# VH-VL binders against q9h9l3, part 409

Target 1, 176 residues: q9h9l3
Amino acid sequence: PRKMVAIDCEMVGTGPKGHVSSLARCSIVNYNGDVLYDEYILPPCHIVDYRTRWSGIRKQHMVNATPFKIARGQILKILTGKIVVGHAIHNDFKALQYFHPKSLTRDTSHIPPLNRKADCPENATMSLKHLTKKLLNRDIQVGKSGHSSVEDAQATMELYKLVEVEWEEHLARNPP
Short names: E, the ipSAE of ESMFold2; O, the ipSAE of OpenDDE; V2, 0.75 times the mean of E and O plus 0.25 times the DockQ between their complexes.

## First folded at step 21 (VH-VL)

Design Gg7 (framework fv_fezakinumab; at its last look DockQ between E and O 0.92; V2 from the best seeds 0.87)
Fold by ESMFold2, look of step 21:
Structure Gg7 (fold): chain C 176 residues (1-176), chain A 120 residues (1-120), chain B 111 residues (1-111)
Amino acid sequence: as target 1 above (176 residues)
Amino acid sequence: QVQLVQSGAEVKKPGASVKVSCKASGYTFTNYYMHWVRQAPGQGLEWVGWIDPDSGGTFYAQKFEGRVTMTRDTSISTAYMELSRLRSDDTAVYYCARSDYSYGYEFDLWGRGTLVTVSS
Amino acid sequence: QAVLTQPPSVSGAPGQRVTISCTGSSSNIGAGYDVYWYQQLPGTAPKLLIYDNSNRPSGVPDRFSGSKSGTSASLAITGLQAEDEADYYCQSYDISLEAWVFGGGTQLTVL
């Protein structure tokens, strides 16, 4: 059977007025929540806005951060051939300049059974924080020191496990 | 209304460069990757590379590395492909085509193509 | 040589069924990447015909169908019509090349 991992990324602002989202941290965990990868990543462009309140990224993290191209190579080697779970995961793949097979992608922001368990509309895009609080009774992304991509990736995997059997059966009956 | 409008045909000598433009209309330019695909006369389709108009990030097919540069100007919703050190086997129609990054990867909208002829 | 292999040509009489194969490898179709098909009428740009292996965009008739198995894909055209005479290309993503790859194209002739 294919192995499963969860990914979460933190972005900083690059480009004019810091509006472009560029990868500055990536964390990958296995099915059990063990950390397989967790690195600060130096974007190839000048950082205009660290977005620290949300990203948790500060200037000191960039001093010895792994250059984007090197980190991307390491990350892709881990993701290739695996079922990858994330929350709004297309943004993570876009930041990685990466195409993952749709049949091997799981997005906890777009799983109707998961929304139903949280008493949310099936078509709503719920935040990771809200789903985690409602379904796992955990507070993540607490305070103003920024998100932890390790914490977020672990939460994402645990959320997927709540619907894994139902959703994998659904996907087998309804291939993308 | 939703369309990609490409620049006109070009005739070039070997060793020159060419820059083809592709203007997007009727959709949000930065929400889609822009690909370049070429087709030599009587031949098949060959992917050249992509640009993400949002970030400006690019990725080129290996055979074009070092000779192709893709850029964009988001203020006029226009993507560009420049190919340098032209040779006769670069004679082709060059298409731009978009793909989504959120909903799927199909090339669902194509420009009409720009013929680039390279001849002595 | 194309990364994805297609027959150079196929032909069929009006009303018949034809199938166009697209053979890839473990680094593209075999890695789980979807297959896309494009129709190119003479003198025109390619047009999306099939996406995600088997889905038809709006306006593409049911007589066009796609499938994928293992490292290969197939486009089937039933009820052939004269206007189906065109070139057909399969496409997928290759993770080893990190490139979008096309088949060499198949010229369909309606007899």
Scores: ipSAE 0.797, ipTM 0.913, lowest interface PAE 1.0, mean pLDDT 93
Fold by OpenDDE, look of step 21:
Structure Gg7 (fold): chain C 176 residues (1-176), chain A 120 residues (1-120), chain B 111 residues (1-111)
Amino acid sequence: as target 1 above (176 residues)
Amino acid sequence: QVQLVQSGAEVKKPGASVKVSCKASGYTFTNYYMHWVRQAPGQGLEWVGWIDPDSGGTFYAQKFEGRVTMTRDTSISTAYMELSRLRSDDTAVYYCARSDYSYGYEFDLWGRGTLVTVSS
Amino acid sequence: QAVLTQPPSVSGAPGQRVTISCTGSSSNIGAGYDVYWYQQLPGTAPKLLIYDNSNRPSGVPDRFSGSKSGTSASLAITGLQAEDEADYYCQSYDISLEAWVFGGGTQLTVL
């Protein structure tokens, strides 16, 4: 089987009113939760809203941030050919201006067995925080300091591992 | 009605620039990538690039890097493709086409195309 | 020239079955990217025919089917009809080029 990694990205607001979500941090962990990549990323456009409460990104983090184009190259090198696990991962790929094969994508926000295990409606979109608390008895995204993309990526991987066998079998029988 | 309406045919001289428009209606403009694909007379389809109408981010095929510029005006749900330093082999029908960034990569909606003729 | 390889032409009689191949490489179809098929009638814009290898959009007859294996894909048309005469293009994404790529197109003639 292919190697598996989990990804989580944090975005800041750019554009005239800060409504554009731009990549500002990306974290990638392996199957064991080891950090493979964790960098602050400098968007190509001026940051209007750091969204610190959610993103955890502050102005100081952008001082030595990796330019987007460079970071993107580094990230893509890691992702290429791997099964990529994420939560609402389409947003991460969008922020990366990247297309990952659907067959190699695992979105924990769209895995019915995971929701079922958490006693949630199978077709509901549950937050990473809720699933992590319910299934891992762990609190993430706590406080006002914002999210930790490393923590979120690790949680995402752990959640997926709970249903990996069942879901991979399902996908094998029902390829997307 | 869900549709993409493109600007009319263009005739340009070599070295000139052309800007083709594509107006979207019947759906949320910013929820889909807008792709541009061209087709020279009697030839196949060639992908030019895409723009994310939400962010304004663009990605061009290497062949067109430095010569193509894609923009959008969200207020009127319109995407633009400008191709500069035109040459005769740029003569083609240029299509805009949408794809969903979250659910599907397929080009499920196409404009009717804009003929751009480059001739001396 | 095209990244994906298609036969330039295929033909069949009404009611027959025809297949159009689409050969890619390890950097596109072989990399796991899905294949899409488009039908282009004469003088018209391409129309989505197959998405995600084998799915039909609403309005596409079930006599059209797609499949994918390894680095290649195939479009099959059963019960060939006169209105099927068109150009057919396969499409995928190439990670090495970071580009959406098309086949060279196949002209289908109904005899």
Scores: ipSAE 0.926, ipTM 0.954, lowest interface PAE 0.5, mean pLDDT 96
ESMFold2 (binder alone), look of step 21: mean pLDDT 92; pTM 0.937
ESMFold2, look of step 22: ipSAE 0.793; ipTM 0.915
ESMFold2 (binder alone), look of step 22: mean pLDDT 92; pTM 0.940
OpenDDE, look of step 22: ipSAE 0.924; ipTM 0.953

Design Gg8 (framework fv_fezakinumab; at its last look DockQ between E and O 0.89; V2 from the best seeds 0.85)
Fold by ESMFold2, look of step 21:
Structure Gg8 (fold): chain C 176 residues (1-176), chain A 120 residues (1-120), chain B 111 residues (1-111)
Amino acid sequence: as target 1 above (176 residues)
Amino acid sequence: QVQLVQSGAEVKKPGASVKVSCKASGYTFTNYYMHWVRQAPGQGLEWVGWIDPDSGGTFYAQKFEGRVTMTRDTSISTAYMELSRLRSDDTAVYYCARADYSYGYEFDLWGRGTLVTVSS
Amino acid sequence: QAVLTQPPSVSGAPGQRVTISCTGSSSNIGAGYDVYWYQQLPGTAPKLLIYDNSNRPSGVPDRFSGSKSGTSASLAITGLQAEDEADYYCQSYDISLEAWVFGGGTQLTVL
């Protein structure tokens, strides 16, 4: 069977008025929630807005951060050939400038059986925080200290496991 | 209507540069990568690179690295590809094509192409 | 040499079936990346014919079909018609090159 990992990224603001989202942290966990990668990443362009209250990224984290090109190479080596689980995962792939096979991608923001287990409308887009509280009875992203990408990646993997058997069978019957 | 409108044909000398434009209409310009693909006369398709109009980020095929620059102007929904130090084997039709960066990677919309002729 | 390998030409009689192969490697089709097919009529831009291995955009007749297996893909055209004479290209993504890659193209002739 194919190995499975979960990814979560944190972004800072670059470009005019800080509106461009650029990768500043990436965390990858395995199926059991063990951390395979967790690094602060220095964007290739000037940081305009650290977005700290959501990203958890501060200026001090950038001092010794891994340059984007190097970090990207490390991350892609981990992701290649694996089933990759994420929440709104297209944002993470876009920040990485990375294309992953659709048949190997799992997005917990778009799984109808997961919404059903949360007693939510089947086609609603639910936040990671909301699903984690409802289905795992766990609070993540607490307070205004910013998100933890390790915590978020771990929660994402646990959420997927709740529907893994059903959803993998569905995908096998309905290939992309 | 959803379309990509490209600039007109160009004739250049070896060593010059060319800048081709691609104006998007009928869709949200920043929601799709813009790819550039070229086709030499009587030959197949060759991918040149992409630009993300949202961030301005670019990625170029190794063959063109150092000679190609892709830019965009989001205020007029227009992407540009500039190729420098032109050689006669750069003679080709240059196409722009869009692709979704989320949930779909197909090049579902193409410009009609811009012929660039490089000749002494 | 093209990263994806296609036969340079195929032909068939009107009403017949032809297939066009697209052979990749473990770094593209074999890595799980989807295959896309484009039709190019003479003097025109390519047009998306098949996406995600087997899906047809609106307006593409169901006599065009695609499939993928292992490191290869195939485009099938049934009920050949004169207007099907065109060049056909397969496309995928190659993770080792980090590049969108095309086949060399296949010229289809309807006899």
Scores: ipSAE 0.775, ipTM 0.902, lowest interface PAE 1.1, mean pLDDT 92
Fold by OpenDDE, look of step 21:
Structure Gg8 (fold): chain C 176 residues (1-176), chain A 120 residues (1-120), chain B 111 residues (1-111)
Amino acid sequence: as target 1 above (176 residues)
Amino acid sequence: QVQLVQSGAEVKKPGASVKVSCKASGYTFTNYYMHWVRQAPGQGLEWVGWIDPDSGGTFYAQKFEGRVTMTRDTSISTAYMELSRLRSDDTAVYYCARADYSYGYEFDLWGRGTLVTVSS
Amino acid sequence: QAVLTQPPSVSGAPGQRVTISCTGSSSNIGAGYDVYWYQQLPGTAPKLLIYDNSNRPSGVPDRFSGSKSGTSASLAITGLQAEDEADYYCQSYDISLEAWVFGGGTQLTVL
């Protein structure tokens, strides 16, 4: 069995209207929730909107932030060859300008058994916060201080572990 | 109709630049990556790079890094590929092709191609 | 030259079964990346034929099938028809190159 990691990224707004989502923080944890990577990342373009309320990113975090290209390289080294778990993970990969094999991707926002366990419609897209509360009885992303990508990554991993056996068997019978 | 319409054939001299356009219609332009692929006469397909029309982010094949520039104009759903410092071996049909990053990586829609001829 | 290796040509008679191989490496197909196939009729742009190893887009006959194993993939065409005469390309992603890569292409001739 392949090693499994969970990833969560925080994005800030760049571009003329801050519409562009640019990677500003990335956290990666292992199967046990240990932090493998947690860095603030400097986007290549000027930040227009820190989106602090959601991202938790502030201007001070960018002072010594890792340049995007460098961070990307570091992150890719960790992800390569791993089963990567995330929530709405396509956004993280997109922000990284990275393609991960679909067969090695686990998106907790698209796992029907997970939704079922949370008494949610199987085909609905539920938030990480909701699933974490329902299934782990834990509150994440509380307050107005912004998200913690480490916390989110850990929660994502814990959620997946709840359905890991069932889902992995499903995927084995029904490869993407 | 869902389609990609590319600009017409170009004839350039070595050292010049060429800018090929690809206009998308029939779908949401910003929901798909736009890839560029070229094919030299009698040769195979070669990936050049992609642009995310939503963010404007680009990623180029190493071979073309520093010489290719991909841009887009969302107001007219048009992607552009500019290749500079042209050489004779840049002579090829250049294709734009869309790919839905969120749902699949396949190039499911192609333009008809733009012939770029580089000759002295 | 191409990162993915295809036979330069294959041929078959109408009604026959032909297969086109696509050999990759541990950094693309072997790394878990899916294989895609494209058909290019003479004088036309490539057309998606197979995606995600074995799936057919709408409009593609079930005579076409794809498979993947290890570092290789294969396109099979059963009930070969004259209209199948074309060039066929496999495609995948190479993580070492950080690039989408194509096979060299296979020219299919219907005898």
Scores: ipSAE 0.910, ipTM 0.947, lowest interface PAE 0.5, mean pLDDT 95
ESMFold2 (binder alone), look of step 21: mean pLDDT 93; pTM 0.945

Design Gg9 (framework fv_fezakinumab; at its last look DockQ between E and O 0.76; V2 from the best seeds 0.84)
Fold by ESMFold2, look of step 21:
Structure Gg9 (fold): chain C 176 residues (1-176), chain A 120 residues (1-120), chain B 111 residues (1-111)
Amino acid sequence: as target 1 above (176 residues)
Amino acid sequence: QVQLVQSGAEVKKPGASVKVSCKASGYTFTNYYMHWVRQAPGQGLEWVGWIDPDSGGTFYAQKFEGRVTMTRDTSISTAYMELSRLRSDDTAVYYCARGDYSYGYEFDLWGRGTLVTVSS
Amino acid sequence: QAVLTQPPSVSGAPGQRVTISCTGSSSNIGAGYEVYWYQQLPGTAPKLLIYDNSNRPSGVPDRFSGSKSGTSASLAITGLQAEDEADYYCQSYDISLEAWVFGGGTQLTVL
């Protein structure tokens, strides 16, 4: 059977006025939530805004961080050939400069049955924090230290499992 | 009116450089990657690379690495491709094409092409 | 030297059906990457004909259809018309090359 992983990334601000989002941490977990990858990543451009309140990234994390090109190679080897689950996952792929097969991509921010289970409008884009609280009775992204990409990837996988059978059957009937 | 308007034909000698422009209109320039694709006379399509107009990030096909530079000017919604150390086998029509990165990867909008002729 | 292999030409009579094959490998179509088809009329830029293996953009008639299986894809054209005479290219992504790759093109002649 085709293996499934979940990914979450944290970004910092680069480019003019720090408005460009550049990858600074990436975490990947397997179906059971075991960590397959978790690294701080040094962007190829100067960091203008660490965005620490949300990203959890601080200057000391960058001292020994893996350069972007090297980290990207490691990450792509893990993702290739797998069903990849994420939340608003297109932002993560863009930060990786990566194209994943659409048929192997699962985005928990855009799964109508998942929204329905949360009593949310089926076409709404819901936050990971909100879905996790409603459907898993778990608080994530707590405190002022920023998000944990490991915690977020694990939550994303658990959310997908709630609708996996229904959604995989839907996709089989309605291939992209 | 959604379109890509490219610069006019160029004639160059071997060893020179050429810079082709592609101006986007009718859509948000920074929401899509811009791809460059070339087609030698009587031959097929060959992908050259992409630029992300938002970040300025680029990715080039290995064949062109070291000879191609893609840039953009977001204030005029224009992408550029510069190819240096031109050879006769660089003679081709060079297209810009818009590609999504989130909902589908199709090249759904193409420029009309810019003929670059390299001859001595 | 094209990464995806297409027949150089196909032909058919008006009203008939033709298929154009597109053969890739385990690093592109076989890795799950979607196939896109473009039609290029003489002297013009390519135009999107099929996306995500089998979807038609608005304005493309339903006599054009696409499919994908294993490492290969196919474009089928039924009810051939004279205006279908064009070059057709398949496209996908290759993860080993990290490149968008095209077939060599197929020249369709309507007899």
Scores: ipSAE 0.819, ipTM 0.920, lowest interface PAE 0.9, mean pLDDT 93
Fold by OpenDDE, look of step 22:
Structure Gg9 (fold): chain C 176 residues (1-176), chain A 120 residues (1-120), chain B 111 residues (1-111)
Amino acid sequence: as target 1 above (176 residues)
Amino acid sequence: QVQLVQSGAEVKKPGASVKVSCKASGYTFTNYYMHWVRQAPGQGLEWVGWIDPDSGGTFYAQKFEGRVTMTRDTSISTAYMELSRLRSDDTAVYYCARGDYSYGYEFDLWGRGTLVTVSS
Amino acid sequence: QAVLTQPPSVSGAPGQRVTISCTGSSSNIGAGYEVYWYQQLPGTAPKLLIYDNSNRPSGVPDRFSGSKSGTSASLAITGLQAEDEADYYCQSYDISLEAWVFGGGTQLTVL
């Protein structure tokens, strides 16, 4: 089987009113939760809103941040050819201006068996925090310091592993 | 109904610029990428680039970098493609096409196309 | 030259089965990227015919089918009808070029 990685990204606000979501941190972990990549990323445009409460990003993190184009290249190199697991992963790919094969994508926000296991409606979109608490009995994204993309990526991978066998069999019978 | 309405045909001289518009209706404009694809007379389809109407982010085919600019006005759900330094081989029908970035990448909605003729 | 290779033309009689091949490489179809097919009737914009290798949008007859294997894809049309006369394009994403790429197109003639 193909190698699996989990990804989570943090975004800051750019543009005239800070409404543009720009990649500011990306974390990638392997199947075992080991960190393969974790970098602060400098957006190409001026940051208007660090969204620190959610992103955990502060101005000091941008001092030595990796330029977006360079970081994007590094990240794409890791993702290429792998099964990529993420939560609402379309946002991460969007921030990367990247297309990953649909057949090699696993979005834990859209896995009915995962929701069922968490006693949630199968077709509902549940938060990573909620699923992690229900299924892993772990609290993530706690406090006011913002998210940890590494923690979120690890949680995402662990959640997927709970339903991996069932879901991969389902996908094999019902390819997207 | 769900549709893309493009601006009318253009005739330009070499070296000039052209700006084609594409107005979306019947769906949430910012939930889909807007791709641009052109087709020279009697030729195949060629992808030009895409714009994310939500962020304004763009990604162009390398062939057109430095010469194409894609923009959008979310207030009127309209995307624009401007091509500068026009050459005769830029003569083509230019299409806007909706493409999902989340659940499907397919270009499931197309405009009727805008003919751009570049001639001396 | 198109990144994906298609035969320039195919033909068939009404009721027959025809196939259109789409040959890619390790950086697009072979990289796992899905294949899409479009039908373009004369003087019209392309229309989505097949998405994600083998799925049909609403309104597309089941006599149209798509498949993918290795670095290639194929569009099959059974029970060929006169209205099927059109140009057909395959499409995929190329990670090396970081671009959406099309085949050169195939002109289908119904005899």
Scores: ipSAE 0.930, ipTM 0.959, lowest interface PAE 0.5, mean pLDDT 96
ESMFold2 (binder alone), look of step 21: mean pLDDT 92; pTM 0.939
OpenDDE, look of step 21: ipSAE 0.925; ipTM 0.956
ESMFold2, look of step 22: ipSAE 0.804; ipTM 0.909
ESMFold2 (binder alone), look of step 22: mean pLDDT 92; pTM 0.938

Design Mc1 (framework fv_amlenetug; at its last look DockQ between E and O 0.91; V2 from the best seeds 0.00; counts 0 for: pae E 3.4 > 2)
Fold by ESMFold2, look of step 21:
Structure Mc1 (fold): chain C 176 residues (1-176), chain A 120 residues (1-120), chain B 108 residues (1-108)
Amino acid sequence: as target 1 above (176 residues)
Amino acid sequence: EVQLLESGGGLVQTGGSLRLSCAASGFTFSNYAMTWVRQAPGKGLEWVSSITYDSDFTDYADSVKGRFTISRDNSQNTLYLQMNSLRAEDTAVYYCAKARRAVAGPFDYWGQGTLVTVSS
Amino acid sequence: EIVLTQSPGTLSLSPGERATLSCRASQSVTSRYLAWYQQKPGQAPRLLIYGASTRATGIPDRFSGSGSGTDFTLTISRLEPEDFAVYYCQQYYSSPYTFGQGTKVEIK
C-alpha cells in the first residue's frame, strides 16, 4: 500500500505582462496534516507580478527563497511513489514542470462524491474555499494577505479523507 | 522530549563490519529525514549519510560510498547504518540526527553518539 | 561540493565581550539553507541557528545569525562562561551537506 501526501503551491506571474504562472511556494503535508515541506521558491525567470492578494508572496520572501531547480529536486523526492492529493492539482504539477502518474493522483476539484456531499453539482469544479467551508466548517484563505499553502494542503487532505474509501474503491475498479 | 540513542559501536579490525542503530522517541519519526554525522578524535564534524522520511532516497559522502548503507524502519522508529570494509579513517564518534523536514537538513536534534574504533 | 571556511580558527575573549564568527561558502547558498551548531567538550552538537538567522528552540537571544550568498556570521552579543565551545556552520543546500572546520571560542 502506497503512502499519501497532499500538496499546494502558490504562483507568481512571470513572462509577458505577468501572465505565466511560476512556482513561488510549495507546501506538502502527510495524511495526518503534518508539514513535510514548506519552502518559498525563487522562479528562474523575472517576477513581473507577485499576485500577492491571492498568492501571499512578497518581494521579501524571495530574498532567501530556494532556487527553483533545487526546490524541485527536494519536492520530487517527497512525491515520488506517493499518492498525491491536491486541488486543481494539474496547475501545481505544471508549475513544478512535472507529471505525476494519473493512477497516483487525486484531485479534490474533480471528485464527484465530494461535490455531492457539499450539495454541489457532481461534475462542477468547486473552489477549495467553498468545499472546506461546506464540508469541514472551516474558513480558509481569509483576509487580504493571500493564501496559506500549508493551510490549503491540510484542508485538501481532510476533504479527501471524507471520500477516500469510496473513491479509492472506484479507482481500483476503474483505473485511469 | 525528543530522544535519539545510538548503539552498536565498538572495536573492530580493518576490513570488518558493524551495524549502528539509533532508537528515536518523542516525535513522529516517519515525518523527518534522518542523518549520520561522524567526528574523528580531535577533528571536526563530517556528514556521512542522509535518508528521506520514507527511505526512498539516500545519499552518502564520497568517503563511504559503496561501503556504508543507511536505512530506517519507521514501524520501529529506528535508524541504521551498516558499515562494511571498515578502515582506520572511519574511527569516529557516530551521531544520528533528525532533520526538521522530510528531506535532509537542518538537523535540530542529535544523539550522544556511539564510538567506532577501527584498529589496523 | 560546497566548501565552508570558518574564521577565525580560535577566538579568545573575556566574558561579556561580543564574539563574531564567520563562515564563507565556496558557492552561493541561500540563507534559508545555512545552519550553526554549538559543540561543548564531551557533548553532541546542538543546533543554534537555521536559515542563517532563525534561532532554534531554547537558544538564548544573545545568539544571532546573519548573512547571505557566500558570507555568513554568527554573533554572540555578550559572552557567558557556558559559551566556551566549538561552533560549526553547515550548508544543507545541496549534497554533500558539508560542515565548516569549526571555530573554537575560548573564555579567558
Scores: ipSAE 0.581, ipTM 0.865, lowest interface PAE 2.4, mean pLDDT 92
Fold by OpenDDE, look of step 21:
Formats: structure tokens, C-alpha cells, sequence
Structure Mc1 (fold): chain C 176 residues (1-176), chain A 120 residues (1-120), chain B 108 residues (1-108)
């Protein structure tokens, strides 16, 4: 398979009123869905809001979490030179304070053929949960424990595979 | 069952070269970083070199930097260590070790090692 | 580099006794990146503990790890005859990856 990985990050709130989204967990899977990376990450600033209901992050997860700078270095070693697949992936890159080349980025929240396949408006932004249910007949992000970034990354990769051929051809004709 | 089998060790003169190999099986080799660790006779363990799952990054101990080269062939499930300009202090059992993760991690499986003896 | 110093150098105990091994780091190490290995004479090292406190697959529950920051501990609750060996701590937090000098657990 291609040098392709999928990434999903969980963020917590830092800064004034917790409005800054800081990386607290990152999961990366390969084309086959195998986990290459999965770590809790300690933000450089004090956590104001764990956003647990969404992130699944709790205070106990931060006790031995990997410092952000260390984690970022590890993650970049995986992402560099790869096609990186994610859902609303600009948020992940922002939290990582990392800029991946647009030509090597695949955002499943902005792939019209994927939405079409799911009987959704092509230009609408659909949730990962919705697309996964419609196209993979799988429930993710279930329960009150928050998201699983590994599960989300795997789902993202599987969704992309459904439209990979068509989308890669499109991108080849219309490079970003 | 995970297996790591080192080969290529032997007697070599100071300044000589030697190439070690490690044949891996029982796991998806291409998903994990690999490492060489050595142990001089009667001494402790010393990390020598590591390589990421896709060979994009390599790392070396200062003691071997510029002399040793780690590489891998994922199609052959094989790890290599090219050792040049060998010194007496390089004499050791060289272990091939699997990392638990793609980039790094603890070494969850080890080979039985291959002995390298450098004589003056 | 991060220097790991183990103590004691040699621990002489009898079967059935409790063994406590220490590993001190020259700087703080995130516990997730601290491992312990066992090496018996003439054998390759074997992973015992990773992430400071997680037992590797197949490792008996008499082995446990703890600690944070710069101080880490490996405990063998009740020594079995097969536990007499050399034990190494290791950090994979930052390059170069370093090992402690080892603690030899020998029979009294």
C-alpha cells in the first residue's frame, strides 16, 4: 500500500477560559489500521477544561503523559513524507503546531465523493460518526467515556479507502 | 512466535569491517522500529543504534557514530548493521531487539546475539 | 544523555525474600518511557516491565514496577530460584537510549 497514515487527536482546553485547544492524545494508524502511535500528551500550559465528554481525557491520563515537545517529535517522525488522512485534520495539525503539505493531506470531512456515497450533500461537513455509520455500518464514539482516537483514526482510514482511487485521480488532475 | 536471529559475527582485525544481519519472523516486521544493543564480555548493556519502521530515521550512540550504519529490508524481514573501522572496544555480543512501537519503545523481544571479537 | 544509576550493585537474598531494586535517573523521565529487563547468565535480556509499571506479556505478577520523575523501583515480592539474575533499567525517553549499569540479584 501507499505510504499513507491516518491521524486523530484529542484536545483539552487551556489558556483563558479553556478556549485554547491543546493536544492531549494522538493516535496514528497505517493503511491497514495497525496502530503506529498512541500516546497521551501533556500540554505545556495548565489544563483548564479536559473536555472529557468529548475527548475522553481525564486528569489521571495526564499524570504520566508525554510532554508535548517530545510527543511532537515522535509524531513528526511518522507523518513526514507521508500522505496523512484525517477528519477535519486542520484541527489536528493546529494542535500539533505542525504544517503538513496540502498536497499530502487528505481530509475526509472535505471529500465530496465520500459525502455523495453517504447520500449527503457533497459540500456539507459531515461528522466522522455519521459517515462511519452510513458507509461502514459501524458505531463509533459511543457511550459517555469520550472518543477513542485509535478507533477514530481507523475509521477515517477505512472511509478514505472507499474513495481513494477516485479522489487520488481527482487530485492528480486538480492538484491543491 | 516472535523470533529474531542474528548472524554475521566473528573475529575481525582492528580497522576491519563486519556486517551483521538479523532475520525476523512472527510479527509484522515493517510496523516496528528495530534496534541493536551490545554487551561487552562481563559488562552491561549498551544501546548501539535504532531505525524506525520505515527506515526514515536512524540513530546512533556517539561511540559508533560515523562508523556503524543501521539499515533494514522490510521485504526480507531483515535488519542489518554495517560496522566499519572496528575497534577493540567494539568487542561484544550484539543483540537484535524489536521495539514495541513504530518509532521507539521498550525492547519486547531480543535475539540470542552474535559475538563480534575485534583483535589488534 | 540521561544517566541511569542502579542500586545496589549486588543484592544477596534467599528464595522467598522480597527484592527491591532502584534506578535513579540524572534527569526527570516520564514514567511511560522507563523499562526493566532481566538477564540470566548466557541468555539474552528479557523485558519485564515497561512504562515503569506495566508487566510484559508472560511476566509473573511477583514482578512489579513503580516510580516517577527520577526514582524508579523494581520489586520482586517473593524471589523464586529462577529470579536470580542481573536486572537492568532503561529509558527510551530521549536519545541516546541508555541502560543502568545493572543490579545482580544473587543467592545468599
Amino acid sequence: as target 1 above (176 residues)
Amino acid sequence: EVQLLESGGGLVQTGGSLRLSCAASGFTFSNYAMTWVRQAPGKGLEWVSSITYDSDFTDYADSVKGRFTISRDNSQNTLYLQMNSLRAEDTAVYYCAKARRAVAGPFDYWGQGTLVTVSS
Amino acid sequence: EIVLTQSPGTLSLSPGERATLSCRASQSVTSRYLAWYQQKPGQAPRLLIYGASTRATGIPDRFSGSGSGTDFTLTISRLEPEDFAVYYCQQYYSSPYTFGQGTKVEIK
Scores: ipSAE 0.838, ipTM 0.927, lowest interface PAE 0.6, mean pLDDT 96
ESMFold2 (binder alone), look of step 21: mean pLDDT 93; pTM 0.948
ESMFold2, look of step 22: ipSAE 0.453; ipTM 0.831
ESMFold2 (binder alone), look of step 22: mean pLDDT 93; pTM 0.946
OpenDDE, look of step 22: ipSAE 0.720; ipTM 0.900

